# VHH binders against Uncharacterized protein YNL108C: the designs that were tried, part 11

Target 1, 262 residues: Uncharacterized protein YNL108C, of Saccharomyces cerevisiae (p53929)
Amino acid sequence: AIENIYIARHGYRSNWLPKGPYPPPPTGIDNDVPLSEHGVEQAHELANYISKLDVKPEMIFSSPFYRCLETSKPTVEALKIPLYVDRGVGEWYKPDRPIIPEPATHEVMSKFFPSMISPDWEPSIIPSNKGETEEDIFERCHKFWPVFIDRVERKFPNVKTIMIVTHAATKSALGMNLLKFSSAKEPIDNKGTFIRNGSCAIDKFELVKGENESIPFEEREWKLTMNGNTSFLTNGEEMNWTFMNAFEAGSDADIKARRAAE

## First folded at step 2 (VHH)

Design q01 (framework vhh_7aqx_2)
Fold by ESMFold2-Fast, scan of step 2:
Structure q01 (fold): chain B 262 residues (1-262), chain A 123 residues (1-123)
Amino acid sequence: as target 1 above (262 residues)
Amino acid sequence: QVQLQESGGGLVQAGGSLRLSCTTSGFTFGDYAFSWFRQAPGEEREFVGAISWSGGSTDYADSVKGRFTISRDNAKNTFYLQMNSLKTEDTAVYYCAAGRYYSSWYRSEYDYWGQGTQVTVSS
């Protein structure tokens, strides 16, 4: 049974830099933005950190967005582990967004990341093409987990440690569902602690109950033992986001609001 | 000193209802998450349900989902387990517990425990 789950947010986006012009998305897809040079450095620091952990991921499941694949690449190369794409851990887009981007196809992603993306993994769940409310993304991640874990354990019965590379909102919704909370908008303890979602921040969830695949996923218990860790990054935590924020994580509006608050 | 005191247990017919209460003292009630556990004769103590410190999240064992509801009243320093559509297999000693971790199945994650209250469901 899966005993350890790492969940990481992608690195610093090119469109988060203070001054443009910004590179267009390599795929031509709206919001499919690449990492900045700084973000690529963060991805390498993350890979170096992971390579020194006692318990290392045996495979990666990435969001189909370019930034998540780019963030995953140094870890794939350092550990020589397979990477699969699962649309179920894709980005959150609000229903009032003018365009809800469809992520790149496997063929398009493979042009940009040759020999990195393993075939034969179907999405555990597909995000709505009409956007999602905060309740919708939380429910998507709630439905994602039992389907995803069952499929991983069936296809890879000897795997105990996996890593998911995703986005701030999705990372929070996934983690809060693992901890059995009913909302991503409440703290995880009595001290007001939230899951931290800096760029290239990494969570670790450890199984504390339910070691056997015959125990339903819903009866398993997980403990958050690493919360949005960025201690290995030269610049520490950057671009933290929570569902208390008014804007989509890392959107132009989010960045403008952060800068105005300075 | 810290106390957790269960009440509301007893004998009830299958299909009936009971409401268990756990009254607490000696700590700041709002700082704790609460759970109910039960133990049937000859069995291990098992998780029944949990409520977060804010009351915004609840979790239940699959065997009780849809039948039991956990709630808390911060003004009264008391939390509850409303048990509906009771089955004979719900017969057990019910324990209330307070801890820093929400929805843990491990006894060691709880700082404080009640002494238990017997619930017996017949036919």
Scores: ipSAE 0.046, ipTM 0.569, lowest interface PAE 7.4, mean pLDDT 90

Design q02 (framework vhh_7aqx_2)
Fold by ESMFold2-Fast, scan of step 2:
Structure q02 (fold): chain B 262 residues (1-262), chain A 123 residues (1-123)
Amino acid sequence: as target 1 above (262 residues)
Amino acid sequence: QVQLQESGGGLVQAGGSLRLSCTTSGRTFSSYAFSWFRQAPGEEREFVGAISWSGGSTDYADSVKGRFTISRDNAKNTFYLQMNSLKTEDTAVYYCAAKYYPYSGSLYRYDYWGQGTQVTVSS
């Protein structure tokens, strides 16, 4: 059975820099923005950090968005582990967004990341092409886990540790579902602690009960042992986002609001 | 930011071996990938092989798989193309190229290029 799950957010986006012009998305897809040079440096710092952990990921499951693939690449190369794309850990877009971007196909992603993306992995769940409410993304992640874990354990029965590379909202929704909360807007303890989602922040979840693969996901118990860790980054935590924010994580509106609050 | 210079080209007989070097100057970034392309007279420039900055991933054109090996030496800011079992059809100008990670088989994705080095394989 899976005993350790790392969940990391992508690095600093190119369109988060205070001044443009910003590079167009390499894929031409709306919102499929690459990392800034700073974000790439964060991705390398993340890889260096992971390479020194006692318990290392044996494979990565990434969002199909360019920034998540780019964030994953230094870790893939440092550890020489396989990477799979699962649309089920893709970005959150609100229903009122004018365009809900469809992520790049496996063929297109493989053109940009040749020999990195392992074939033969079907999405565990596909996000709505009409956007998602806060309740919808939480429910997507609720449905994701039992399908995903069952498939990982059937295909890779000897794997104990995996890593997911995703987005701020998805990272929170995945983590809060693992901890059996009913909403991503709840604190995880009686001290008011929330999951932290800085760029390249990494969570660690450890299995407490349910080590037998025959035990359904819903009966397993998980503990958060690392919460949005950014201690290994030169600039520390940047661009933290929670469902208490008014705007989609990393959107133009989100960036504008953050700059106005400075 | 990155300058590339090829060396090691020349004349070799079919069945022989040759090692090309590409020396980089300027800043070395861990996010840069390196590739070799070649162009025969009257033909388009084609992909030969690629290596990620870390050296953990390599890719080759079908025509050279098993004969050519790409490698890198970070301490020397140099990457190499070891060419074994050379054929007359390997005759071309060989170019080294660099791009921000990841590597690509498409020449249009590369931002930095060497000037080229001639490889001639005689029968």
Scores: ipSAE 0.000, ipTM 0.113, lowest interface PAE 19.0, mean pLDDT 86

Design q03 (framework vhh_7aqx_2)
Fold by ESMFold2-Fast, scan of step 2:
Structure q03 (fold): chain B 262 residues (1-262), chain A 123 residues (1-123)
Amino acid sequence: as target 1 above (262 residues)
Amino acid sequence: QVQLQESGGGLVQAGGSLRLSCTTSGFTFSSYAFSWFRQAPGEEREFVGAISRSGGYTDYADSVKGRFTISRDNAKNTFYLQMNSLKTEDTAVYYCAADWRYTGSPYLEYDYWGQGTQVTVSS
């Protein structure tokens, strides 16, 4: 039974730099943006941090987007662990977006990340191709967990620690569902604390009750023991996002608003 | 107004049993986690046991494990501490406490407290 879940956000995106020109997506897919050189450095710092933890992930489940695979690569190489892609932890796109990007196929991603992406993992849930409201992404993550955990435990019965690499909104929705809140807009404690989602920030959730895999997901209790940890990054927390923000995490509109405020 | 009210305390012989109840009002019971604390004369207040919002998690102080059981009844807005095999060192004022959205962490600050109920265990 799964006892530890790490959830990390991808590193700093190339289009977040203050001035272009920005590289086009390697896959040619809209919004399939690669990391900046700074983001690649953050991904290496994350891998180094994870390699020194007493409890290390035994496998990674990544969003299909290039930035998440690129963020995962140094950890895969350092720990020599398998990586699977699950579309269920993919990016959040609002319904009013003109085009909802379809992520790259396994064949295409494998050409950019040779020998990294393990086959034989079907998505636990597929995000709507018409976009999602805030309620929709929260519900997607609610439905994701019981399907995902059951499949992981059936396929890998001896695995206790996993890591998910995803996006800011998805990371918050996953964590808030795991803690059994009803909304991603609630604080996690009585002091007004929210889940922190800086670039390459990492959460840790530890199982409190339900070590026996016969216990249904709904009966399991989880404790958040790291909240968006960025202490290991040279530049600390960058690009934090919560559902209290008006714009999609890391979107051009979000970046423009941050620049105008400075 | 939020209220937590303990009942079921009293005098009992060593080896006996008592069941404490905490009845609540003024908030949505099912949204809160609950705990019991106790304070012996001249001592600091100490944790006794906790039950999570869902009821799926319970935790106990080492001194009471195997003897005490915490439970909750959402329909009655009440939670309980069943105390078995009582010892003279269990003598204390017992307090019930509630915490909104408690995730099972003993380090989270509690939102509401009862006024306490005396438990006296005689030899």
Scores: ipSAE 0.000, ipTM 0.150, lowest interface PAE 16.0, mean pLDDT 86

Design q04 (framework vhh_7aqx_2)
Fold by ESMFold2-Fast, scan of step 2:
Structure q04 (fold): chain B 262 residues (1-262), chain A 125 residues (1-125)
Amino acid sequence: as target 1 above (262 residues)
Amino acid sequence: QVQLQESGGGLVQAGGSLRLSCTTSGFTFGDYAFSWFRQAPGEEREFVGAISGSGRYTDYADSVKGRFTISRDNAKNTFYLQMNSLKTEDTAVYYCAAKLWYGSSYYRPSDYDYWGQGTQVTVSS
């Protein structure tokens, strides 16, 4: 049974830099943007940090988007662990977006990340191709967990620790569902603390000790022992995002609004 | 408005039993996890046991495992600590505490939102 879950956000996107020109998506897919050089550096810092933890991930489940695969690569190389892609932890796109991007196929991803992406993993849930409201993405993550954990435990019965590499909105929705909240907009304590979602920030969730951890996911209790940790990054926390923002996390509109607020 | 009130403490002989109760008011009981802490004279406040918001999970300090049992009654807004096979080393002021049942460790007093005033338990040889 799974006892530890790390959830990390991808690194700094190339289109988040204050000036262009910005590289086009390597896959040609709308919004499938690569990391900046700074983001690649953050990914290496994350890998170095993880390599020094007492409890290390035994496998990674990544969003199919280029930035998440790129963020995962240094950790895959440092730990020599398998990586699977699960569309269920993919990016959040609002329903009013003109095009909801279809992520790259396994063939296309493998062209850009040769020998990194393990086959034989079916998506636990597929995000709507018509976009998602805030309630929809929270519900997607609610449905994701029991299917995902059951499949992981059946396929890999000896694995105790996994890592998910995803996006800001998805990271919040996944974490808040693990903690049994009804909304991603609630604080996690009575001091007003929220899940932190900086670029390459990492959460750690641990199974609460007590009853048999072999019981169904819906009955398991989790504690958050690391909240959006960025202490290992040279520049610390950058690009934190919450559902209080009106824009998709890390979108061009989000970046423009942040710059205007300065 | 919010109150936690301990009862059931007192003097008992070694090998005996006591049941502590913590009655709560002023919050939605089902949203909270509950714990017992104790503090002996001249010592720091230490964790004794916890019960999760769902009531499915319990955790205990090694020194009390097998002797103490924590439970909750959501209909009565009350939770309990059944203390069996008491030892003189169990002598302390016992505090009940409540926190939202997720987000942080059960072991740190600073993670708790509400506290009772404490009840004395004295175990004589």
Scores: ipSAE 0.000, ipTM 0.157, lowest interface PAE 14.9, mean pLDDT 87

Design q05 (framework vhh_7aqx_2)
Fold by ESMFold2-Fast, scan of step 2:
Structure q05 (fold): chain B 262 residues (1-262), chain A 125 residues (1-125)
Amino acid sequence: as target 1 above (262 residues)
Amino acid sequence: QVQLQESGGGLVQAGGSLRLSCTTSGRTFSYYAFSWFRQAPGEEREFVGAITWSGGSTDYADSVKGRFTISRDNAKNTFYLQMNSLKTEDTAVYYCAASPYRYSGTYYPEEYDYWGQGTQVTVSS
């Protein structure tokens, strides 16, 4: 059975820098933004941190968006582990967004990340192409977990530790569902603590009960033992996001509003 | 910042071979991506091939696949383009380029911040 789940947010985006020129999306897809040089440095720091852990991921499941694949690559290369793409951990887009971007195909992603992406994985759930409300993305992650865990354990019965590389909103929704909360806007404890979502921040969830894979997902208990850890990053926590923000995580509007409020 | 210097260009007969070198100086990071572009007179720069910072993954334009090979020697801070079975259509100024904001290669000249001065390759019939 799966005993450890790491969930990380992608690194610092190129379009988050205060001054261009900004690279266009390599895939030509709206919002399929690459990392900045700083973001790539964060991805390397994340890989170095993971390589020193006693319990290391044995495989990565990444969002199909370029930034998440870029964030994953240093860890894939350092640990020599397989990477699969699962659309179910893709980005959150609001229904009022002018364009709901469809991620690049496996063929296109493999052009930019040759020999990195394993082809033998079907998405556990496909996000709506009409966008999602806050309730919709929480429900997507609620439905994702039992399908995903069952498929991982059937295909890789000896694997105990996995890593998911995703986006701020998705990371919060995944974690809060894993902890059996009803909303991503709830605190995780009686002290008002929330899941932290800085760029390249990493969570760790450990299985408390349900070590046998015959136990259905809804009867398993998980504990958050690492909350958006950024202690290994030279610049620490950057670009933290929560569902209390008015704008989509990391959008141009979000970045503009954050800087104006400063 | 980084400086790039190409070498190895020249005149060769169709069907011949050339090896281009791109030596980097200044500060580079392991996640830099390096690519070769070429530009024929009166045309825009076009992608030829790329190598990721890891040195394990390469990509090529369809027009050169099977004929050109890109490789890296990190100990010498040098990248190579081995060009075989050269055609007159391969005549161009060849540029080495570096992208500091990603570890994978890209196909678009505008994504590259560092460029060499170019080396002329002329393939005669």
Scores: ipSAE 0.000, ipTM 0.128, lowest interface PAE 18.1, mean pLDDT 84

Design q06 (framework vhh_7aqx_2)
Fold by ESMFold2-Fast, scan of step 2:
Structure q06 (fold): chain B 262 residues (1-262), chain A 125 residues (1-125)
Amino acid sequence: as target 1 above (262 residues)
Amino acid sequence: QVQLQESGGGLVQAGGSLRLSCTTSGFTFSRYAFSWFRQAPGEEREFVGAISWSGGSTDYADSVKGRFTISRDNAKNTFYLQMNSLKTEDTAVYYCAATYYKPGYSLYTAEYDYWGQGTQVTVSS
């Protein structure tokens, strides 16, 4: 049974740099932006950090978006572990967006990341092609967990530690659902602490006491032992995002707010 | 403001049963883990049992395991201790306690955020 879950956000996006012009998405898909050179450096720092942990991930489940695959690559190479793509941990797009981008197919992703992506994993849940409200993405992550963990444990019965590489909003929604909260806008303690979502930030969730192999996932209890850790990054925490008074991560409004703050 | 109130204590014969209730107010019940502690005359408070915020995990002191059951009812903002096969050694003041998110429930009194006033349980021979 799964005892440890790491969840990391992708690295610094190319379109977050202060000065454009920005490179077009390698896949040609709207919003499927690559990491900046700085983001690639963060991904290598994350891989180096993970390589020194006592409890290492045995496999990675990544969002299908280019930035998440690019963030995962150094860790895959350093640990020599398999990577699967699960659309269920994909990006959050609001319903008012004119077009909700559909991520690249396995065939297209494999051309950009040869020999990295396992072909033998079906998505645990497919995000709506009409976008999602804040309630919708929280509900998607709520539905994701029991399906996902059951399939992981059934396919890989000896695996105890996994890592998910995803996006800021999805990372918060996944973590808050794992901790049994009703909303991503709640603090996790009585001191006002929220999950931190800097670029390449990593969370760790550990299974609490219980009859873990014999009880359904929905009845298991998890504790957060690492909250958006960025201590291993040369520039520390960057681009932290929350559902509290923040724009959609990586949106035009978010980029404008970042530029105005400079 | 925040209150935890025990009820259901009293006098019972050895071998009998009692159900203690702890009714809470002033906080979001579903976010708290709950425990029962007891204190016999002249002794420090000791752990009896705990239930996690989800209700999916419970733990018990060895002395009560198999005899006591802790449960929670989020709709009623109340949690319970069902005590069966009571022994004279179970005589104590029973306290309910609540703690917000922690990495696992604690056996130590200092780590709990809120406490009830206590309810006396007396088990006669």
Scores: ipSAE 0.000, ipTM 0.179, lowest interface PAE 13.6, mean pLDDT 86

Design q07 (framework vhh_7aqx_2)
Fold by ESMFold2-Fast, scan of step 2:
Structure q07 (fold): chain B 262 residues (1-262), chain A 122 residues (1-122)
Amino acid sequence: as target 1 above (262 residues)
Amino acid sequence: QVQLQESGGGLVQAGGSLRLSCTTSGFTFSSYWFSWFRQAPGEEREFVGAISGSGGRTDYADSVKGRFTISRDNAKNTFYLQMNSLKTEDTAVYYCAAEYYGSKYPLSYDYWGQGTQVTVSS
């Protein structure tokens, strides 16, 4: 049964740098932005950190967005582990967004990341092409877990540790569902602590009950043992995001609002 | 508008067979998991079986495994439940359901049919 789940946010985006012009997305897809050089450095620091852990991921499941694949690449290379793409851990887009980006196909992703992306993995869930409310993304992640864990354990029965590379909102919604909360917007304890979502921040969830594959996901219990850890990054935590923010994580509006507050 | 319509229910003797059909409209048929649920009088809806969009995966409740077979015909936008070796305990209203995610939990399903009655006499 899966005993350890790492969940990491992608690195610092190219469009987060002070004033452009910014490079266009490599795939030509709206909002499919690459990492900055700083973000690539963060991805290497993350890979170095993971390579020194006692319990290492045995495979990675990444969002199809370029930034998440780029973030995953140094870890794939350092550990020589397979990477699968699952649309179910893709980015959150609100319903009022004029166009909801469709991620690149496997063929397109494989041209940019040759020999990295394993075939033969169907999405555990497909995000709405009409966008999602805050309730919708929380429900997507709620539905994701039992389907995803069942498929992983069925296909890879000897695997105990996995890593998911995703986005700030999705990381929060996944973690809060795993801890059995009813909303991504509530604190995880009575001290007002939230899941931390800095660029290249990594969570660790450890199984405390439900080690048998026959035990339904809903009966399993998990403990958060790393909360958005960025201690290994030269610049520490950057670009933390929570559902208390007014705008989509890392959007142009979000970046403008953050800089206006500086 | 997405719609599901069951057919093929009726009265059958214990040990007999019935084939239920669910005809679908209003969505891309191959993108959905299709499932059968049933509900006996005074009980909650229970999972019976499911088939993936590709048809490559099927799942069954333990109580029907080996007796029931789920299949789909993408050209007809229809999926089926072949019920063999029927027992009086199989008496229920049978519902077809569809969702993107594939699940055994009724509350997870996006679309439901109206139901078709199956009665198994001793």
Scores: ipSAE 0.000, ipTM 0.119, lowest interface PAE 18.0, mean pLDDT 85

Design q09 (framework vhh_7aqx_2)
Fold by ESMFold2-Fast, scan of step 2:
Structure q09 (fold): chain B 262 residues (1-262), chain A 124 residues (1-124)
Amino acid sequence: as target 1 above (262 residues)
Amino acid sequence: QVQLQESGGGLVQAGGSLRLSCTTSGFTFSSYAFSWFRQAPGEEREFVGAISYSGGSTDYADSVKGRFTISRDNAKNTFYLQMNSLKTEDTAVYYCAAPRWSYYTGRASDFDYWGQGTQVTVSS
């Protein structure tokens, strides 16, 4: 059974820098933006941190978006572990967004990340191509977990620790579903604590009950032991996002609002 | 005892409508996602549509999107497939299904609980 799940957000995006011009998406796909130089540095710091953990991931499941693959690359290289792409942990786009981007195909991603992306992993869930409400992304992650874990355990029966590299909203929805909450807008405790989603922040979830394969995934209990950890980053937590924010994580509107508050 | 039972199949003219029902027992119904599959003679079972545990999300095969609507009634432990603008290629045995867990997938192999099937025949 899977005993440890790390979930990390991608690094600092190139279009989050205060002044352009910004590089176009390497894939030509709307919103498929690469990391900034700063984001690449964060990805290396994340890889160094993970390499020193007692319990290391044995494989990575990444969002198909360029920033998540780029964030994963230093860890793949440091640990020499396989990486699979699962569209089910892809970005959240609201239905009112003018364009709902389709992520790059396996062939296209493999041209930019040669020899990194393992074949033979089909998406556990495919996000709607018409966008998602807040309820929709939460339900996508609710549906994702039992399908995903069952497939991982069936294909890799000896694997105990995995890592997911994803986006702020998806990271929150995944974590809140693992902890059996009914909404991504609830605090995780009676002190008003929320899951933290800084760039390259990493969560750790540990299995408390349900290590026996005969126990259904829905009956398993998980504990959050790292909440959006950024202590290993030179600049600490940056670009934290929660569902209490008015704007999509990392959108132009989100960035403008943050800069105005400085 | 876990059971699923389809009703509402039959013969209909192209362009017509049918509503299929699947009555369930033995589930904590409100905690389960449910799906419809269909199988034409000599073909594999194909995914038709699914509804999430809350009813807030639905998914459809591209071939039926815009014509079919899946819904659920938790008080009756029943979920439905409303089929509009039927085409001759929609002719198949329709199965309601529940996954082994409280989720759904488009893969027939992930479903442990199946109804007996109900025939839908669409004539030209």
Scores: ipSAE 0.000, ipTM 0.152, lowest interface PAE 16.0, mean pLDDT 86

Design q10 (framework vhh_7aqx_2)
Fold by ESMFold2-Fast, scan of step 2:
Structure q10 (fold): chain B 262 residues (1-262), chain A 123 residues (1-123)
Amino acid sequence: as target 1 above (262 residues)
Amino acid sequence: QVQLQESGGGLVQAGGSLRLSCTTSGRTFSNYAFSWFRQAPGEEREFVGAISGSGSYTDYADSVKGRFTISRDNAKNTFYLQMNSLKTEDTAVYYCAAQWYSGKYYTHPYDYWGQGTQVTVSS
């Protein structure tokens, strides 16, 4: 049974740099932006950190977006573990966006990340092609967990530790659902603490109830033991996002608002 | 197969309370999200409230928000609708429904329906 789940946000995006022009997405897909050089450095720092942990991930499940695959690559190389793509941990797009981008196919992803992406994994859930409200992405992640964990445990019965590489909103929604909160906008404690989502920030969830026995996912209890850890990054926490923010994580509006705040 | 059975309906005076129960066949109870719907004579069936598989998310129609509460008890294979401050407009047949937790997000219809239980609110 799965006992440890790491969830990490992708590194610093190329379009977050103060000055353009910005290169077009490698895949040609709108919003499928790569990491900046700084983001690649963060991904290497994350891999180095993970390689020194006592409890290491045995496999990675990544969002299909280029930035998440790019963030995962140094860890895949350092640990020599398999990586699967699951659309269920993909990016959040609001319903008012003119078109919801379709992520790259396995063939296209494999062109850019040769020999990295395992082909033998079906998505646990497919995000709506009409976009998602805040309630919708929370419910997507709620539905994701039991399907995903059941499939992982059936296919890999000896695996205890996994890592998910995803996006800020999805990371929050996944974590808050795992902790059995009713909204991604609730604090996790009585001091107003939220899940932290800096670029390359990593959470750790540990199984508290359900260990060493078969119990339905909905009855398992999890504890958050790392909250958006960025202590291993040279520049610390950058680009933190929560559902208290007015704009989608990493959108042009979000970037502009952050720069105005300094 | 999942079977749904409502109970707890009846006659109540305006301002009163009722608690509806929906009991399932149960072997896969934790794999389902549950909802309550209602239908008044001559009207279309309308959504009342929903609870997700883990119980961590609930949603309500505006007409009942603040008055009705949905909950589930996985150990009893039962979910509930607590109805407070009842109005004559709440008179309807109430149906429980179940949706399989896995599959494409919001692309599937409800998989199972109960037979309905009558709620009558007198003035």
Scores: ipSAE 0.000, ipTM 0.112, lowest interface PAE 20.0, mean pLDDT 84

